# VHH binders against Type II methyltransferase M.MthZI (mthZIM): the designs that were tried, part 32

Target 1, 355 residues: Type II methyltransferase M.MthZI (mthZIM), of Methanothermobacter thermautotrophicus (Methanobacterium thermoformicicum) (p29568)
Amino acid sequence: MKTTHRIYFKNSADMNELKDKSINLVVTSPPYPMVEIWDRLFSELNPKIEETLIDEEDGLRSYNLMHEELEKVWHEVDRVTAPGGVVIINIGDATRKIGKKFQLYPNHVRTIDFFFDRGYQVLPFIIWRKQSNKPTKFMGSGMLPPNAYVTHEHEYILIFRKEGPRQFKTEEERKLRRESAYFWEERNQWFSDVWTDLTGVSQRLNHKNLRKRAAAYPFELAYRLINMYSIMGDWVLDPFLGTGTTMIAAACAGRNSIGYELDHNFKDLIESRINETLKLSNEIVMRRINDHIEFIREKNGKYYSENYKFKVTTRQEQDIRLYYPRTYKKIKNNEFEFFYQEVNPKKERQSKLNI
Key: E = the ipSAE of ESMFold2; O = the ipSAE of OpenDDE; V2 = 0.75 times the mean of E and O plus 0.25 times the DockQ between their complexes.

## First folded at step 23 (VHH; framework vhh_7n9e_1)

Design bb1 (from aa5 with Y108H; at its last look DockQ between E and O 0.09; V2 from the best seeds 0.00; counts 0 for: pae E 17.5 > 2, placed apart)
Fold by OpenDDE, look of step 23:
Structure bb1 (fold): chain B 355 residues (1-355), chain A 119 residues (1-119)
Amino acid sequence: as target 1 above (355 residues)
Amino acid sequence: DVQLVESGGGLVQAGGSLRLSCAASGFTFSTHWMYWGRQAPGKGREWVSGISGSGEYTAYASSVKGRFTISRDNAKNTLYLQMNNLKPEDTALYYCARGEIYGRYFDHWGQGTQVTVSS
């Protein structure tokens, strides 16, 4: 098994490198409109944004202009997403004072409207509540009504489906789908509408090196979403690749990926993370297996995995196959290939016993 | 280990200027957004300014726009904050912070440097 990963250092408002309907899953987190740290970025895209923010103090106009810039990207996302494909956008609302007016700017609503109006099925989204490491964290308001406001401590994971449920027409696709199944206990956790267990820092991945390397959003967030809404061999797109978290997650999950990043300075960081992906991926797969083993010890599984020689809860889990990249090759300056091996729990148990 | 060490704080009169520095180590400096934050006595921590890895993009809190300038020297792994026209309201402990991608999250903070602006 092999996956391909491509990086384009350009504005994702133009994805001319991608064919129509070629992407199975989009997982991304854009810059959030009306968050001050992004003002300059948006202003560089459209100078009128700066004018409306600073000179006119028109938050609504600024908000709209910023979203117009994002919508250029979303148009391309729409173009390249395949039927049955899923678009997932992690986005937060912005609370901001423009002039003398404080309000929330509902980025999630504007984003939902964009895709909804274009015929996407809006699926139940996830509220991601995390410990706030945001610089704009409000530490309370006065005790006198009525002018206090609620602390905003969550982000949204918006989920859109294009043209209905994905159909699998070939036996190979069906097989890959079966093999791409997740454990029952994972499903129960992942398909919650509120995530509270993910922090801005990959909590579960004691990968010190990964933590040291800034991710746009937690690796686990991307990894879960990729496993939830794609199968092995799919193409995952991130129009705002940043440090490459989505790509790494895709690689770990046996998916192909394409990422766009405006800032070419992320190249070295992304490439440096490629090496770490090998170790990380193995750890993740092993963790999943171990977690399942622990789970199933306490639970009486009704079905049996012949591949991994343990019980599972449902019939659909019986064909689960977990792969991890063992090696990679740089094919081009912006293209990498990962080569995969299936996890062998028996071998790994033996290795741990020898340590 | 990621280290951020702030310096340059001190006592200054209103209208005065200070330049803060943050020495970074233990990571690839140029690939991270970097930020300044501050915490005034009895108040919560607030962000002050941010700069992209390349330095191409800068951002400022409304309260400091036009007065503060953030910059960086990637060759020296150093972040700077030029603070002009300081006001008593700027009195705070100033922190350097490493940002995750696009500055959505901060994963490391320095110990801070005290800035006191007298009336």
Scores: ipSAE 0.008, ipTM 0.274, lowest interface PAE 9.2, mean pLDDT 87
Fold by ESMFold2, look of step 23:
Structure bb1 (fold): chain B 355 residues (1-355), chain A 119 residues (1-119)
Amino acid sequence: as target 1 above (355 residues)
Amino acid sequence: DVQLVESGGGLVQAGGSLRLSCAASGFTFSTHWMYWGRQAPGKGREWVSGISGSGEYTAYASSVKGRFTISRDNAKNTLYLQMNNLKPEDTALYYCARGEIYGRYFDHWGQGTQVTVSS
């Protein structure tokens, strides 16, 4: 098995390299309108934005203009997304003071409106809530009512589906779907409307664990979503690729991917992260199997994995197959192929016993 | 508490060099991505450079690539920015920032150190 991964270093407001209806899943996190660190990026895209922020101090107009820039990308996302495809956008609202006025700018509402108005089905989505020691920027009057403000420390993982449920018409597609299933206990964890288990500053004390967790936390978020909303061999798009996390997660999950990144300076970073992920890939996939084996020890399961001979909770888990990338090859400038090996839990157990 | 304290700013002639430092405390420095940003008068903040916890991975904005070098000394909990061939448009308040462990945004930043490039 192999997968293909391509990076385009350009503004994703134009994704002319991609054909209509060619993408099965979008997983992305854009620059967040009205979040201060992104002001320069938005102002470079549209100089009027700088004027509205600084000269006019007009927060509402700035917010609208920033979203208009993102909407150019959302139009291209809509064009390239296949029927039954899923669009997942991780986005946070912004709390910000412009001049003397403080308010929340509801980025998630504007994003939902865009896709809802274009006929997408809005699916139950996830609040990614983190407990961190990040300083609250705005408390208002503090302990004195009624001018204090709620601390806003979560992000939205918005989930949209184009043109109804995806259909799997060929036996080959249906087989890949069955093989792409996830474990019952993973479903219970992943399909929750609040995610809090991707946090924990105190769990990141040592360098090796925190480096792996730093990559795994951005990686694990994307990896869950890719496993939840695609099957092996699907095409995953990230129009705001950044450091490459979605592409790396797609590769580890046996999906193809395409990424757009405006800043060509990220090229070396992304390539380094691709190589780093290969050293971790077997561990990531084997952790899923090991966690399942531990889970099922305590359950009176009635079904079994046809491929791996351990018990599973449901009939839908019987055909699960798991692969991990062993190597990759650079095919062309900014294009990579990953080559896979199927896991073998019995062989790995036997190898440890022999040592 | 997390603290990031920048130093090394000052006045320098165009074409000159300057080295900024950021002293970090209150967290395990070696496990976090660290970044430099800057803010020119009357302008929004601009991303400049980033470096991974190990120091193995670096990235630069197009406007500074080839002229600026980010580095870190994990034994001293210090982040650096070597700025060469400075231009008047590099004039800004430079600040360091700690990356949130999930890699999505900056969760702490310093007060900044002023860099002014004349003539």
Scores: ipSAE 0.000, ipTM 0.152, lowest interface PAE 17.5, mean pLDDT 82
ESMFold2 (binder alone), look of step 23: mean pLDDT 87; pTM 0.882

Design bb2 (from aa5 with K65E Y108H; at its last look DockQ between E and O 0.23; V2 from the best seeds 0.00; counts 0 for: pae E 14.0 > 2, placed apart)
Fold by OpenDDE, look of step 23:
Structure bb2 (fold): chain B 355 residues (1-355), chain A 119 residues (1-119)
Amino acid sequence: as target 1 above (355 residues)
Amino acid sequence: DVQLVESGGGLVQAGGSLRLSCAASGFTFSTHWMYWGRQAPGKGREWVSGISGSGEYTAYASSVEGRFTISRDNAKNTLYLQMNNLKPEDTALYYCARGEIYGRYFDHWGQGTQVTVSS
């Protein structure tokens, strides 16, 4: 088994490299409109955004202009997404004071509207609550009403499905689907509408000038979503690749991936992270296996995995196969291939004991 | 609490060298990618270099490639940036940042150390 990963350093508003309906899953986190750290990026895309923000102090106009830029990308996302494909967007709302006016700018609403209006099935989304170590949850006018505001501590993982549930018509696809199953206990965790267990919010939104082109979400977030809404061999797209988190997650999960990144300076970083994917992927797969083993020790599984020689909870888990990349090759300047090996829990345990 | 403390900045002439250090505490240093970034006057923050937890893999911005070398000592919980052939354009506040264990780009930043390169 191998997967292919391609990186394009260009604006994803034009994905001419991709055919229509060629993508099975989109997992991405765009720059958040009206979040200050992205102001420069958006202003570079449309200078009117800077004018509206700074000169006119018109937050609504700025908000709309920023979303117009994102919507150019979403149009391409729509074009390239296959029937039955899923589009997942991690996005946060922005709370900001423009001039003298403080308000929340509802990025998730605008994004939902875009896809909903185009006929996507809006699926239940996930609220991702980031554990904030910020001691002072209480920001506002103190203890006196009415001018205090609620602390905003979550982001949204929006999930859209194109043209109904995906159909698997070939035996090979069905097999891959069975092999791509997740454990019962994982399902119970992952398919919660609130995620609180994922760590890592860049706390300091306050850095005025940081173009954080970094992926706004952690590896685990992307990895879960990829396993939830794709099968092995699928094509995963990230129009805002950043540091390559989605791609790495796809590779770890045995999926192909395509990423777009506006800033070519991330090339070396992404490549370096690709190198680390081998170790990471093994760790992740081993963690999943070990977690299951621990889980099933406490629970009486009704079914049995012949492949891994342990009990599972449901019949659908019996065919689970977990692969990890063993090696990779750079095929082109912007193209990588990973070659996979199936995890062997017995061998892996022995190797750890010998270390 | 995660702490990152940069040091080693200063004034240097063009063509000169500096070595920056970042002392890390409050987390398992060896499990994280670490990064250097910089912010020049009037410009936004930009990443400069990254290094994997093990130190096996390194990355550089195109602007510093071949001139800067990132390294780390996991035993000392210290990140380094050797800057050679410095240019006036390298003048900036340099800061170290922690990457998330599984690849989130930056979750913590230091206060930075000023590097000034005179022509």
Scores: ipSAE 0.006, ipTM 0.288, lowest interface PAE 11.3, mean pLDDT 87
Fold by ESMFold2, look of step 23:
Structure bb2 (fold): chain B 355 residues (1-355), chain A 119 residues (1-119)
Amino acid sequence: as target 1 above (355 residues)
Amino acid sequence: DVQLVESGGGLVQAGGSLRLSCAASGFTFSTHWMYWGRQAPGKGREWVSGISGSGEYTAYASSVEGRFTISRDNAKNTLYLQMNNLKPEDTALYYCARGEIYGRYFDHWGQGTQVTVSS
């Protein structure tokens, strides 16, 4: 098994490298309109935005112009997304004072409207409450009504589907789908409409390896979403690639990926993260297997994994097949091929015990 | 507010060593990837090194691998960069940066500390 990963260093408002209807899953987090750290980026894309923020102090116009820049990308996302494809956008609303007026700028509403108006099915989505110890909040009048404000501490993981449920018409497609299944207990954790952490089942059972679990937090969000909404060999797109987390998660999950990033300085970082991820890749998938084995010992499962012979909870888990990237080769300066090995749980668990 | 304050820069001869520090405040330090970047005169910013929240995973630009070591002390909310075998091309303003969860962008960085390597 192998996967392909390509990076284009350019504005994703133009994704001409991609064919229509070629992408199975989009997982991305854009710059957030009206969040101050993104003002420079948006103003570089459209200099009128700086004028509306500073000279006019016109929050509504600034918000609209910023979303118009993002919507150029969303139009390309729509063009490249295949029928039955899923678009996942992590976005936060902005709380901000422009001039003397404070308000929330509802980025998630504008994003939902874009896709809903274009016929996408809005699927149940996730409210993600980030862990925050921020010292500064917009409290308004504090303890005095009615001018106090709710503290804004969550983001939205919006989930859209194009043209109805994806169909798997051939036996080969259905087999690959079955092999890409996730465990029943992962399903119970991952498909929750509120996420308050990213630690998984093993965190609830055991805190002894907190260091390893904490280290996995940076990519876990993308990794879950990719496993939840794609099958092995699918093409995953991130039009706002940044430091490469979606691509790295796709590689760890056996999916192909494409990323767009304006800032070429991320090239070396992405390559470095790829190298480190390969060193850890077997551990990532073995953690899932080990967590499952611990879980299933407490549950009287009726079914067995056909590939690995441990118990599973449901019939749908019988054909689970897990791979990890073993090596990669750089094909061109910004293109990588990953080569995979299927896990061997008995051999790999015994090797760990013999240390 | 998020605050990142770099220190430890200076003038050093080629082949020498420096240790940079970055004091972090205003957020839960141990949950974020942290990075070092640098900017030479007239050039854009260049990524140098990164470290996971726990410190278990590290990454380096190929230009510094084997010479630089990133580390962190989560009890003191401090990020470090040990720079050995310095070369004149390492001359730059060095800054630390906090990574956002998705790895999309650096969402905050400090003012930087100047490192100058004489030949």
Scores: ipSAE 0.000, ipTM 0.295, lowest interface PAE 14.0, mean pLDDT 83
ESMFold2 (binder alone), look of step 23: mean pLDDT 87; pTM 0.879

Design bb3 (from aa5 with S62D I101V Y108N; at its last read DockQ between E and O 0.41; V2 from the best seeds 0.00; counts 0 for: pae E 3.1 > 2)
Fold by ESMFold2, fold request of step 25:
Structure bb3 (fold): chain B 355 residues (1-355), chain A 119 residues (1-119)
Amino acid sequence: as target 1 above (355 residues)
Amino acid sequence: DVQLVESGGGLVQAGGSLRLSCAASGFTFSTHWMYWGRQAPGKGREWVSGISGSGEYTAYADSVKGRFTISRDNAKNTLYLQMNNLKPEDTALYYCARGEVYGRYFDNWGQGTQVTVSS
């Protein structure tokens, strides 16, 4: 198996390298309108934004202008997304004081409206609570009503589907779909509408497994989303690639990817992260196998994976196959091909012992 | 709570050297990519360098390659930037940051430490 990964260092408001309806999944996190660290970026794209923020102190107009810049990218996302394709956008609302007026600027609402107005189905989406040391909390009057404010601590992972459920027309496609399934216990963990920080906080209903949970991989959030909403061989797009997390996650999941990043300085970083990932990839994928073996030992599953010689909970899990990227080639400037090996617990264990 | 505290900035003549430090707390330091960025007066923030959790993998912006060296000490939860052969264009407020799961958004910036290079 082989996957292709391309990086375009340019503004993703123009994605003319991509054909209409060519992308199966978008996973991205844009610059967040009205969040101060992004002010310079938005003002460079449209100098009126600096005027409305500073000279006019007009929060509403600034918010609208910033979203107009993002919507140039969302128009291109819509053009390239195939029927049945899924668009996932991680975005947070902004709390901000402009002049003397404090308010929340509801970025998630504006983003939902864009896609909903264009016929996308809004799927149940995820509230992601992050642990961060924010520069400021807008407390208002603290303990004295009514001018105190709720602390804002979450982001959204919005999920949109274009033109109804995706269809799988050929037996080859249906076979890839079956092989791309995930385990029952992963489904229960991943398809929750609230995610906490992956570094150490979990639901306490299964207290004995709290001590067994492995540390989160740096790209685990993107990896979950890619496994949840695509099949092996799919094309995944990130129009705001940044440090390369979506590309790396797609590679570990056996999907092709395309990323757009304005800042060419990230090229060296992305390549360095690819090399780190290749060193760790078998271990990352094998954790899913090992976690399943522990889970199913206690649950006595009713079905069987002949490929990996263990029980599974549902018929849909019987054909799961997992692959990891073992090597890559640099084909052209900013284009990579990854080559894969299927996991084999017996052979992979023996290979590690011979090192 | 995640905390990042930069130190080691100052005034230096062109051609000189400085070593920046970033003390980290509130998260598992050894498992995260860490970065240095900088912001010159009137300019946007520029990514400078990054290092993997293990320290095995590094990356640099073209403008600093061969002059700057990123490193970390996971026993001390400290990130470093050794800056040699400094130029006036290196003048900026330098920040350390923890890598974000998505995109280019870097949460958990420190307050920054000023580096001023006189010609």
Scores: ipSAE 0.478, ipTM 0.826, lowest interface PAE 3.1, mean pLDDT 85
Fold by OpenDDE, last read:
Structure bb3 (fold): chain B 355 residues (1-355), chain A 119 residues (1-119)
Amino acid sequence: as target 1 above (355 residues)
Amino acid sequence: DVQLVESGGGLVQAGGSLRLSCAASGFTFSTHWMYWGRQAPGKGREWVSGISGSGEYTAYADSVKGRFTISRDNAKNTLYLQMNNLKPEDTALYYCARGEVYGRYFDNWGQGTQVTVSS
């Protein structure tokens, strides 16, 4: 088994490299509008954004202009997403003071409206709460009403489906789907509408006035979403690739991926992370297996996996196959192939004991 | 609490060298990617360099490639940036940041250390 991964260093508002309806899953986290760390990025796309932010101190206008830039990308996302495909966007709202006005800018609402208006099925989204070890600094003037603000500590994982549930018509596709099943206990955890177990330490940079939410897009978030809403061999797209998290997660999950990144400086970083992940890829799968083994010891599974020789909870888990990338080859300057090995729980345990 | 404290900045002539340090505390240092970023006057924050937890993998922005070297001492919970052949365009406030485990973006910046390169 092999997967293909391609990186384009360009603005994803133009995805000319991709055919219509060619993507099965989009998993991405864009720059968040009205988050200060991204102001420059947006201003480079449209200089009017800087003018509205700095000169006019018009937050609403800035907000709208920033979303117009994102919407160019979302149009391409719509174009390239296949019927039955899923679009997942991790996005946070921004709290910011522009001039003398403090408010929340509801990025999740604007994003939902975009896809909803275009006929997507808006599916239940996930609230991702990043537990900050830091006491939530109460933003307000003491204990006197009414001018205090609610602490904003969550992001949204928005989920959209294009043109109804995906259909699997061939036996091969059905087989891949069965093999791509997740464990019962994973399902119970992953399909919760609130995620609190993924630690993104958003250090609220105490700069007094700007709750700079550093958008952390962790591997685990992408990895879960990919396993939840795709099957092995699918094409995953990230129009905002950044440091390559979605691509790495796709590779680890046995999916193909395409990523766009505006900043070419991330090339070395992405490649370095890919290399590092390959060394750890077996651990990811082994962790899943071990977690299952631990789980099933406590629960008498009714069914049995012949492949892995352990009990499972449901019939659909019997065909689960877990692969990890063992090696990779750079085919082109921006194209990688990963080669996979199926996990062997017995062999992997023995190898760890001999180290 | 995660703490990052940058040091080593200063005034240097073009072509000169500086070595920045970042002291980290409040987390398991060796398990995280660490990054250097910088912010020049009137410009946004930009990524400069990154290093894996073990130190085996390093990455650089194109603008600093061949001139800067990132390193770390996990025993001392310290991140370093050796900057050689400095240019006026390298003038910026330099920050160290922690990467989330397999995270897309780095977070938790320190207060920064000022680097000024004169022509």
Scores: ipSAE 0.391, ipTM 0.760, lowest interface PAE 1.8, mean pLDDT 88
ESMFold2, look of step 23: ipSAE 0.356; ipTM 0.767
ESMFold2 (binder alone), look of step 23: mean pLDDT 86; pTM 0.870
OpenDDE, look of step 23: ipSAE 0.023; ipTM 0.551
ESMFold2, fold request of step 25: ipSAE 0.413, 0.392; ipTM 0.798, 0.786
ESMFold2 (binder alone), fold request of step 25: mean pLDDT 86, 86, 86; pTM 0.874, 0.875, 0.876
OpenDDE, fold request of step 25: ipSAE 0.333, 0.193, 0.260; ipTM 0.734, 0.676, 0.702
ESMFold2, last read: ipSAE 0.386, 0.399, 0.442; ipTM 0.787, 0.785, 0.809
ESMFold2 (binder alone), last read: mean pLDDT 86, 86, 86; pTM 0.874, 0.876, 0.876
OpenDDE, last read: ipSAE 0.169, 0.275; ipTM 0.661, 0.712

